# VHH binders against p53848r504to814, part 17

Target 1, 311 residues: p53848r504to814
Amino acid sequence: TYIMAIFNATPDSFSDGGEHFADIESQLNDIIKLCKDALYLHESVIIDVGGCSTRPNSIQASEEEEIRRSIPLIKAIRESTELPQDKVILSIDTYRSNVAKEAIKVGVDIINDISGGLFDSNMFAVIAENPEICYILSHTRGDISTMNRLAHYENFALGDSIQQEFVHNTDIQQLDDLKDKTVLIRNVGQEIGERYIKAIDNGVKRWQILIDPGLGFAKTWKQNLQIIRHIPILKNYSFTMNSNNSQVYVNLRNMPVLLGPSRKKFIGHITKDVDAKQRDFATGAVVASCIGFGSDMVRVHDVKNCSKSIK

## First folded at step 3 (VHH)

Design j01 (framework vhh_3k1k_2)
Fold by ESMFold2-Fast, scan of step 3:
Structure j01 (fold): chain B 311 residues (1-311), chain A 119 residues (1-119)
Amino acid sequence: as target 1 above (311 residues)
Amino acid sequence: QVQLVESGGALVQPGGSLRLSCAASGFTFSKYAMRWYRQAPGKEREWVAGISGSGGRTSYEDSVKGRFTISRDDARNTVYLQMNSLKPEDTAVYYCAAWKSGYLHYDYWGQGTQVTVSS
């Protein structure tokens, strides 16, 4: 299981209490410490650099500002002699194709896109042109300002364009019996599948794509818990849909899944902690559950406490 | 030319009933799932009820289940919300929304109708 450490290169990061707001040299030193902590227990570490807050309802930095914040830092990380470059995997948290393009030039390995290509129609073209790059296709709805209003999934499993659905090793009749509890993950899977097909049609390869069901994005705290429990359904999910008078088969089975439960509000609902940093201890237990249900990668703020759960 | 128009909002006493209507025009109504949302002052807009375009499936937020009923009349391009046993907590502007697939955002929204539950 991979560990992805969050590093926010933004002055308005509320999730980290401003811990990472500093000049490039100071930020690099923080990253070196994060890497040393993670590599003490793991063979590799993924650093996810964010130059623009993706927190729901946050004010978005301009593309130019996002580049100014993130690209020099990524370059500094790659040029550091203090880091074992073969064990440090770099990710950039961006939904902007121009930012992704610049990050690729300076050595990122992963584009972490919370929008699954929804916010920038050129994103898939950039990923397709760089077949060595991994792309995290995350589930959301709307945009940063509206996603909280769109956290509502009907009590029926099939969208109007979906003809058939399958959960590998599960009888179709049994899907109907579980519909009330599995409707959410099946709807999320169908929406991910739509974006997946769009990516493939634009030349992205299946092996480039990791799936993120988007905990905390267009979802309530109860829905986040249901998603975690039903990761096995997502990892065994496929369906057919109508597109341009043709049936299209969408296969999500066995795709790697990333989950980012770290410091999300729903953990506070379980533990009744209001302080995001105090939730780090509880996050370890949730991370263990995510791995137990089939998560291949976990995205975390506190590497030390979460590392104990990943072994 | 596409529009959703809500009506039926009023001041009502606790325990009372209201029926909201949403008249749709300018699109193929039967192809769209229809939903009701509400927004109280200083609160986020929250989902209340939904009805599918196919099969007539319905869903409700827990706090309104058993009290509210959503229905649709495709011949009149109208969706309804029957609200019974109203509580002060139900006071909000109620919005109608039409949603084709739900992947990006709602395709169409209404202007809202005010419901006030007070003595």
Scores: ipSAE 0.000, ipTM 0.263, lowest interface PAE 15.0, mean pLDDT 75

Design j02 (framework vhh_3k1k_2)
Fold by ESMFold2-Fast, scan of step 3:
Structure j02 (fold): chain B 311 residues (1-311), chain A 121 residues (1-121)
Amino acid sequence: as target 1 above (311 residues)
Amino acid sequence: QVQLVESGGALVQPGGSLRLSCAASGRIFSTYSMRWYRQAPGKEREWVAGISSSGGQTSYEDSVKGRFTISRDDARNTVYLQMNSLKPEDTAVYYCATRPIYGGSLRFDYWGQGTQVTVSS
C-alpha cells in the first residue's frame, strides 16, 4: 500500500503566519522532514501538493494564484539534493488542465483530479499528451458549491444507457440479493465508468488511471462508510452501456483504488465530532479498514499516526 | 513524446574513463529530471545517478560518488554520464530513463537497448 501525504499550500489550510505559508525554503524544509519520517517506515512516499481548496463550499483560488502557490514548490522539491528522488513521488491536487500542464513541466508524477475531468474538459487531453503521468479519476457530482445537495442515490438498478451489470470473482448469486445494499457503490461505479470511457476516448491509457470513489464529495457520512465496505464490489465491477450508438463494455476490475478518509467530518460522526487532530487517531483505524477492504493507496494528513496502523 | 538513445559504451581497462551519452527526441526534454541506471549480468537493475530538470541538482548512488558525474545539455537534448576510475564492478548495461510511470505499481521507461560498459583487463 502507498501512502499519499497531503501538503496544503493554501491560506485556507493554515493560520496567518503559518510555516507552510512562509516561503518556498520553509515549505521545502517541512516536506523534507515529512518525507524522511515517512521513508523511515515505507519504501516510498507520495506528496500531494494542493494550491487550491477543493473543500465543499470553499471559495476557489484563481488559476494564476493556484500556479503561484504550487508550481514553484513542486520545482523546489524536484531540485532538492536532500531527498532520495527515486523514493519521492509528486502529486498535484488540481482540477484545472492549465495547472496540470505547468506541474508536469516541473516534474510532477500524478495529477489528482477530484472532478474526474468534470470541471475542466481539457484535462483528459493534457493527460493523454503525457503518457508517463498517472491520473487519479475521482467521483463527485455537480460543482464545489452544489455537490452537498447531490448526495441522493436512487434505488434503481439501471439508467437508460446502462445495459447490464456484473460483479466478478465473488460468490454473489444475483445482484438482486444485494440490490438495496449496493445501490450507492453501483451508482458510483457507473459514474466513474462513464468518466473512464471519456478519458480512454480522449487517448488516456488504462494504465495511467487510479480510481478514487470520492469520500466526502456528494456523499453523507453513512454513504462514506458504505463505500469503504464495498470497495471489493468496485474492484470487481463491470457493465455494458450505450455510447455513440454502440455497446461499450466498461471494465473497472482490478483498477488501483485510492481512499482519502483523513479528517473528514464522517470520522467526527464516528467519534462524536471531536477536534480534527484528535480525529487523526480514529482516522488510523479507518485507514486500516480501507486497506483491509482493498484500498491500494491512502491519502492522509498525519503520516506518523496513520503509519502505525499500516502493517 | 520522448525517446532516449544511449551511446558511448566500450571495453576499458580498470582505472579507465568513459563518457556515456543519452540523446533525447522531443520538445519536453528540458522539463524532465533524468536518471542513469545499470544492470549487471544476473543482477537487479540499480539506480546510478540523477539530475534535475534545471540541472541545478544532482544525486548519486554511494558506490559511484566521486567517480561519476552526471550533466545535461538542454540545447542538444543530451544527458551525459562521465565515468572515471572504472572498476570491474561497474561492468553493466547502462540505461537512461525519465520519471516513473504508474499503473498500480512504479515503473520506469527505458527507451533503448542501453549501452554496454565492460571493465576488464
Scores: ipSAE 0.000, ipTM 0.257, lowest interface PAE 10.5, mean pLDDT 73

Design j03 (framework vhh_7sr4_2)
Fold by ESMFold2-Fast, scan of step 3:
Structure j03 (fold): chain B 311 residues (1-311), chain A 119 residues (1-119)
Amino acid sequence: as target 1 above (311 residues)
Amino acid sequence: EVKLVESGGGLVQPGGSLRLSCAASGFTFSTYAMGWYRQTPGKQRDLVADITTGGSTKYGDSVKGRFTISRDNTKNTVYLQMNSLKPEDTAVYYCAKSIWRGDLYYDYWGQGTQVTVSS
């Protein structure tokens, strides 16, 4: 299980925005501390640098401002002699292809795209041009201003182009018996699969892609819990669909899965906490559940407390 | 094959009403967001109204309180009830289907229906 530590290079991100918004030297020192804490318990750590808020109804930083905040920091991390570079993996949290392109130039390893390529149609072309880069394909619906209206998942989980569904080691007849229980994860898997095929059609390779079912994006707190519980279904899910007069097999089986439950509002619903920082103590139980149900990577704000849960 | 067929347009006097219908086929209607856009000559297409799969609606500022969008999933039809029509509402009205299931990104439009508000 990999740990992805969140580092917000912006005051706009409400869960952690002000804590890490400082000059590059101060931010680098914070990152060094995060890395040392993680590497005490793990063989490697992923740092996910965010320069723009993806929260519902947030004001978006300009592309220029996002680059100003994130790119010099990524460069400083890669140039640091204080970091064991062979054990530090760098990710940038961006939905903008131009930001991704600049981050790749300065040594990022992963593009973490909340939109799955929906917000910027050139994203897949950038990823395809860089076969050494890993891409996190996340599930959402709508955009930042509309996603809260889109948490309705259809009882009939089959889409128009979807012909057959398969869950490894499960008969389709058994899936029909569980349809009401699995409609959410099947819809999420189908929508991820549609974006996956779009990425592949644009030249992205399967080995570049990690999937993120998008906890907190176009989902209620109860739906977030259902997704965590049903990760095994997602990791064993395949289907066929019609695309451009051809039948295409979409195989999501054994794809790496990232989950980011850290400080999401649904943890507050469980514990009745309203303060995101106070949720860190409760986050350990949710992180342990994510790993227990098959998450390959967890995205967290408090590496030290979460590491205890995943050791 | 996705098909959207608009109807109900026409000529009406200011203050009048029209009901537009969009008959959809070739896709699972209930799983897609639907919208109405309009375009006046020489201008860009503007969102008039949209409706999500769950029934949540949004309206353009110029039509709030006058227009109502609704959907009937049993008939695969989306409607736009237009009341208190103004000359400024004159446009070609397009029915729109979202790109992806449950999404509000639109990339498929019907052929349009003309609405003319004049005396």
Scores: ipSAE 0.011, ipTM 0.407, lowest interface PAE 9.4, mean pLDDT 77

Design j04 (framework vhh_7sr4_2)
Fold by ESMFold2-Fast, scan of step 3:
Structure j04 (fold): chain B 311 residues (1-311), chain A 120 residues (1-120)
Amino acid sequence: as target 1 above (311 residues)
Amino acid sequence: EVKLVESGGGLVQPGGSLRLSCAASGSIFSRYDMGWYRQTPGKQRDLVADISSGGSTKYGDSVKGRFTISRDNTKNTVYLQMNSLKPEDTAVYYCAVLRTGSWGPQYDYWGQGTQVTVSS
């Protein structure tokens, strides 16, 4: 199981006007510390650099500002002699194709896209042009301002182009026994699969894609728990659909799955904690559940406590 | 193809009532979950109410107890009964299909919107 450490690139606090490089050195030192903590227990670490908040209803940084925050930092990480470069994997958390282009130029390995290409139609072309790059295809609905109002998954109907679905897990009860209980994960799987096919049609390769069901994005706290419980269904899910006058088999089976439960509000609902930092202990328990249900990668704020849950 | 056409908007005094209708054409209406959203200039669209294919309903906090969503599958129409209207309810109201599948703001089936103005 890979560990992905979150690093929010916030350039503000006590910058001395024109001392741009001083901010980056401070952030680089924090990243070196995160890497040392993770690499004590793991053979590699993934650092996920975010220059713009993707939280529901957050104010979005401009593309220029996102580039200013994230690209010089990624470059500094790659140029650091204090980091074992062969053990540090770099990810950028962005839904913007121009940001992805710039990050690839300075040595990022992964594009972590909350929108699954929905927010920027050029994203898949950028990923296809760079077959060495891994792409995290995340599930959401709407946009940053509307996604938390689109968490309706109650009544299951196959999308108009979807003909038939399959669940291949031999340890799960027959679909009829779980039909109403699995509506959410099946809907998420279908929507991920439709984005997956669009990526493939644009030249992205299957080996580039990791899927993320998007905890906290267009989902209530109870729905987040259902997704975690039903990860085995997602990892064994496939369906057929009509695309361009042909029937296409969409196979999500054995795709790597990322889950990001760290400090999410739904953990606060379970523990009644109001402070995100107080959720770090509870997050460790949730991370253990994610791994137990089949998550291949976990995205976390507190590397030390969460890493104890990973073998 | 699904087309949604809203009607029933207009001007009403505070405390008044309006009934919005959304006529759907195209695919089998009875299999869709439907919702009403509203938008004021300079703000995002907010969920007002939704109704499942089976008749289960949900409401936004600001309209609970005042608005009622319903559907008539024989007429391919969804309704929003708005009672005890307040000036804050002034907005363009949109009908939308809440389908399972690849949908978002750019990919949703939305109506053109109908203006509701509540003023004294």
Scores: ipSAE 0.000, ipTM 0.100, lowest interface PAE 21.6, mean pLDDT 72

Design j05 (framework vhh_7ocj_1)
Fold by ESMFold2-Fast, scan of step 3:
Structure j05 (fold): chain B 311 residues (1-311), chain A 120 residues (1-120)
Amino acid sequence: as target 1 above (311 residues)
Amino acid sequence: QVQLVESGGGLVQAGGSLRLSCAASGFTFSDYSMGWYRQAPGKQRELVAAIHSGGSTRYGDFVKGRFTISRGNAKNTVYLQMNSLSVEDTAVYYCARQFYTGRHLEFDYWGQGTQVTVSS
């Protein structure tokens, strides 16, 4: 299981352990400490650099501001002699194709796209032109201003374009026995599958893609718990659909899955903890559950605490 | 039933002062970090000041030394004291409840906003 540590490069944000300074040297020192802590327990660490908020209803930094915040930091990390470069994997959290292009130039390994290409139609072309780059395809609906209004999955009917569904795992009950209880994960899987096919059609390779069902994006706290419990269904899910007057087979089976439950509001609903720091303990327990249900990568803000719960 | 209600906005001359208040209800106020944002017509919303549940503060570069954020947990209220106001401070000021989601700083509830107009 890989650990993806979050570093927020926005200068006006409170984050894990307190305030982050805008100064590149100060931020680099924070990253070095984070990497050393993670590498004490793990053979490698993934650092996910965010220069722009993707929170529902938030006001977005401009593309220029996002580049100014994130690109020099990624460059500084890659040029650091204090880091074992072969053990540090860099990810950028962006939905903008131009930001992705600049990040790739300075040595990023992963593009972490909350929108699955929905917010920037040129994203898939950028990923396709760089076959060495890993792309995290996340599930959401609408845009940042609307996504939480689109969390209506309980009345989902099989879509008109979906012809047949399969769950290929003898350790899981037949799909027909689970239909009423799995509407959410099936809906999420189908929407991920549609984005997956668009990525492939634009030249992205299957081996570049990691899927993220998007905990907290267009989902209620109860729905987030259902997704965690149903990861095995997603990892064994395939279906056929009609697209452009042709039948397409969409195979999501055995794709790597990333989950980011760290300090999400739904953790507070479970534990009733309100302070983000105190939610670190509860997050550790949820991380253990994600791994137990089949998550291949976990995105966390407190690497040290979460690492202690993973064995 | 989370509510954030701003007050204290208005018209003031350059060089003057205003004190904004944000009355919070429907949650345990002392457990949350609170912030003030502002948005002028045609501009992006920007952070003015934030105060952590533990009392530490952060300010936008354009207001450092002029504005002070504080909180009164007994009254479920966060305050923004604005001194040495300039025409550039004219904006709608929003109160927000915030927490870290592990992906970004989250603002899960916003007030309706209060207008501050600074005349020359």
Scores: ipSAE 0.000, ipTM 0.149, lowest interface PAE 15.4, mean pLDDT 71

Design j06 (framework vhh_7ocj_1)
Fold by ESMFold2-Fast, scan of step 3:
Structure j06 (fold): chain B 311 residues (1-311), chain A 119 residues (1-119)
Amino acid sequence: as target 1 above (311 residues)
Amino acid sequence: QVQLVESGGGLVQAGGSLRLSCAASGSTFSEYAMGWYRQAPGKQRELVAAITPGGSTRYGDFVKGRFTISRGNAKNTVYLQMNSLSVEDTAVYYCAAIHPRYGTWNDYWGQGTQVTVSS
């Protein structure tokens, strides 16, 4: 199981004028401390640098501002002699192809794209041009401003494009019997699969792709819990569909799965906690459940406390 | 490249059984989803049965409960056990392989094997 630590490089992390270099030094020192703490408990750590908030209904930073916040920091991390570079994996949280392109130039290993390529049509081309780069294909619906209104999963999948579904170790009669109980995870899997095929058609390799079902994005708190318990279905899911004037087999089986339950509002619904920091304790328990149900990577705000839950 | 060779077809009386085999040669058989399709004169090819690399199966409506698909990765072979055959099962049966990474169904086809069920 891998730990992915969130590091926000947002407006409060930068000073004015020429003092942004002092901010970068301070942020680098925070990241060095974070990495040393994580590497005390783990063989490697993934740092996920975010220059723009992806929270539902948030105001998006400009592409220029996102680059200004994130790219110099990534470069500083890679140039640091204080870090064991072979044990530090760098991810950038961006849905913008131009930001991804700049991050790759300065040594990022992973592009973490909440939109699964929906928000920027050039994303898959950038990933395909860089076969050494891993891509996290996340599930959402709509855009940042509309996703909260699209959390209903009673549609009939991809319409007439879906031909057949398969679940590993399940025959057709059992699949029919499970239909009403698994609508959510099957819809999520089908929508991920549609994005997966577009990525493959654009030259992205299967081994570059990690799947993130997108806890908290276009989903209610009850739906987030359903997804966690149904990870085994997603990891054993495949189907056929019509795409690009041909019949296509879409195999999501055994794809690595990332889950990010850290400090999500649904943790507060479960525990009745309002304070996000107090949710870190509860998040540890949820992270342990995610691992128990088969997640390969967990994305967290508090590495030290969550690490104790995944031993 | 993957080559598929079907065997086991032939003439059988109604109510009888046949076992079709499809031997794959070439690359990594275990990576492919395998299927059996059939085509009767004047009709389009229809799915009889399919099996994923992980062993999940799907059957056409007219063969459920009578036919069973299985795969033997050690011998790079997929099988179709056909029981309780009827005249309506008369068709050319085709083996197909699809590599999920390429995203194309029926990437490789066999030449077909004739199954004829007499009344």
Scores: ipSAE 0.000, ipTM 0.124, lowest interface PAE 21.0, mean pLDDT 72

Design j07 (framework vhh_h_nbbcii10_fgla)
Fold by ESMFold2-Fast, scan of step 3:
Structure j07 (fold): chain B 311 residues (1-311), chain A 125 residues (1-125)
Amino acid sequence: as target 1 above (311 residues)
Amino acid sequence: QVQLVESGGGLVQPGGSLRLSCAASGFTFSRTYSYALGWFRQAPGQGLEAVAAISGSGGSTYYADSVKGRFTISRDNSKNTLYLQMNSLRAEDTAVYYCAAKLWGSRTYQSYDYWGQGTLVTVSS
């Protein structure tokens, strides 16, 4: 299981409230400390640098400002002699293709795109041009201002667009209990699958893609818990859909899954009816659940406590 | 920019017919970009009601019980336009009608991403 540590270069971040928004040397020192903490328990660490807040309803930084915040920092990390370069993997949290292009030039390894290419139609072309780059395809709906209104996951109808669904070679249409209780994860998988096919059609390779069901994006806290429990379904999910008189098979089976459960609000919902003294255990339990249900990577704010949970 | 613009509303007598159009700009009505397209209405002093929806492929439709058999939803992807054919109109159909689009994979007809300005339909003698 890989650990992906969040480093936010924005004053509008969820948990840090802008504490990491500083000059490059100060930010680099924070990253060095973060890497030392993670590498105490792990052979490698992934650092996810964000130059623009993806918090619901946040004001988005301009592309130029996002580049100003993130690209010099990534360059400084790669040029640092204080970091074991073979043990530090760099990710950039961006939905903008131009930001991704600049980050790749200065040594980023992963593009972490919360929109799955929805917010920027040129993203898949950038990823396809760089087959050495990994791409995290995340699930969301709408945009930053509207996603909170789109957390309704009920089958209007599967329609003729989706013909047949499978969980580990089992026809889900014949499993009434599974069908009723898995509407959310199946909707998420179908929407990820549509973006996955679009990425492949644009030249992205399957081996470049990691999937992220997008905890907290267009989802309530109860839905976040349902997704965590149903990771095994997502990792064994495939379906067929009709497109212009042809049938397309969408296979999400065995794709690596990333989960980012480390949100203050999400943790607060989990613990609000439990004794305050259990707060630390609840945080660890969420991370452990993600791993136990099949997550291949976890994205966290609190690296030190997360490292204890997965070691 | 993404826009939906309704047209075709107006005054019609009970039992009459009217066809609403919704022209989309800034995105395409293909299955790849829009999962579902729908019509909603809001009568004076009432809440928003779903009327009809059509899938991104055009192969599946939904109708509210109150309009089933009277209204027909259709789309023309080459013109990037959504239609609502309204037949056998009743006074209770008087409302502002809104066109709405769902992007990628959304299954509910009440969770739409983009909305038009609305067009008024008045059914009276």
Scores: ipSAE 0.000, ipTM 0.114, lowest interface PAE 20.4, mean pLDDT 72

Design j08 (framework vhh_h_nbbcii10_fgla)
Fold by ESMFold2-Fast, scan of step 3:
Structure j08 (fold): chain B 311 residues (1-311), chain A 125 residues (1-125)
Amino acid sequence: as target 1 above (311 residues)
Amino acid sequence: QVQLVESGGGLVQPGGSLRLSCAASGFTFSTSWSYALGWFRQAPGQGLEAVAAISSSGGRTYYADSVKGRFTISRDNSKNTLYLQMNSLRAEDTAVYYCAAHTFYGKSPQGFDYWGQGTLVTVSS
């Protein structure tokens, strides 16, 4: 199991262009400290740099501002002699293909795209051009302003294009024999699979893709818990669908899965506490569940609490 | 540079046991996007045969029917090493054994893209 630490690139605290350089140096120092702490406990660390909020209903930074915040920082991290570069994996949290292009130029290893290519149709072409890059294909519905209105999975019917579906592990069938209990994860898997096929059709390779079922994006708190429980179904899921007037087999089995439960509001629902600091305590228990159910990577705000949950 | 180096081969009598090791360098099992690690073998005058594989998460294993119940694949990420425990060895297990990795840095979505040089296992009285 990998640990992906979240680092939010702060808005420029000063409008003066010369002070932007000082902001980058300060952020670099924070990242160096984070990496040293993580590498004390782990053989590597993944840093996920975000220059723009992806929270539901948030106001989005412009592409230019996102680049200004994130790209010089990634470059500074890669140029740092204080970091063991072979042990620091860099991710950028962006749904914009132009931001991804710039990040790749300065040494990012992973593009973490909450939209699975939905928000920017050129994303898959950028990933395909760079077969050494890992792409996190996340599940959502709609866009930032509408996704919280689209969390209706319980009245699922197989989409018209879905012909057959399979869960390949006998142990998993024993876990959840009732189809109505697995409707959500099957719906999510089908929608991920549709995006997966579009990525492959655009030249992205299977080995580049990591799956994120998108906890907190187009989902209620109860649905987030159900997804965590049903990770084994997602990891053993395949189906056939009609695409381009032919039948296509979509195989999601054994794909690496990322989960980001850290400080999501649904943890507050479990603990009856909305305070993010109290969620850090509860996050350890939720992370242990994610790993126990088959998560290959966990995206977190507090690396030390999550380290205690890694098996 | 990604390298895999096998060790632990040798001469063993039928019914005996051997443990093969594969040490990785140029990447780490816990830090690289290793999708699968496996063991393959090539007997004299035969083609390459898949023996066993283990997923990147360690949660799934594959075994060829010819070795199922006798061989066990495992990995130790702290030692950056893949193992094959071979029990109840038979004359037909005589082969050069190769370890292989399917990694994020490889270019084949279905293939093992990095290979060791092989280690010889001979099963005879």
Scores: ipSAE 0.000, ipTM 0.102, lowest interface PAE 21.7, mean pLDDT 71

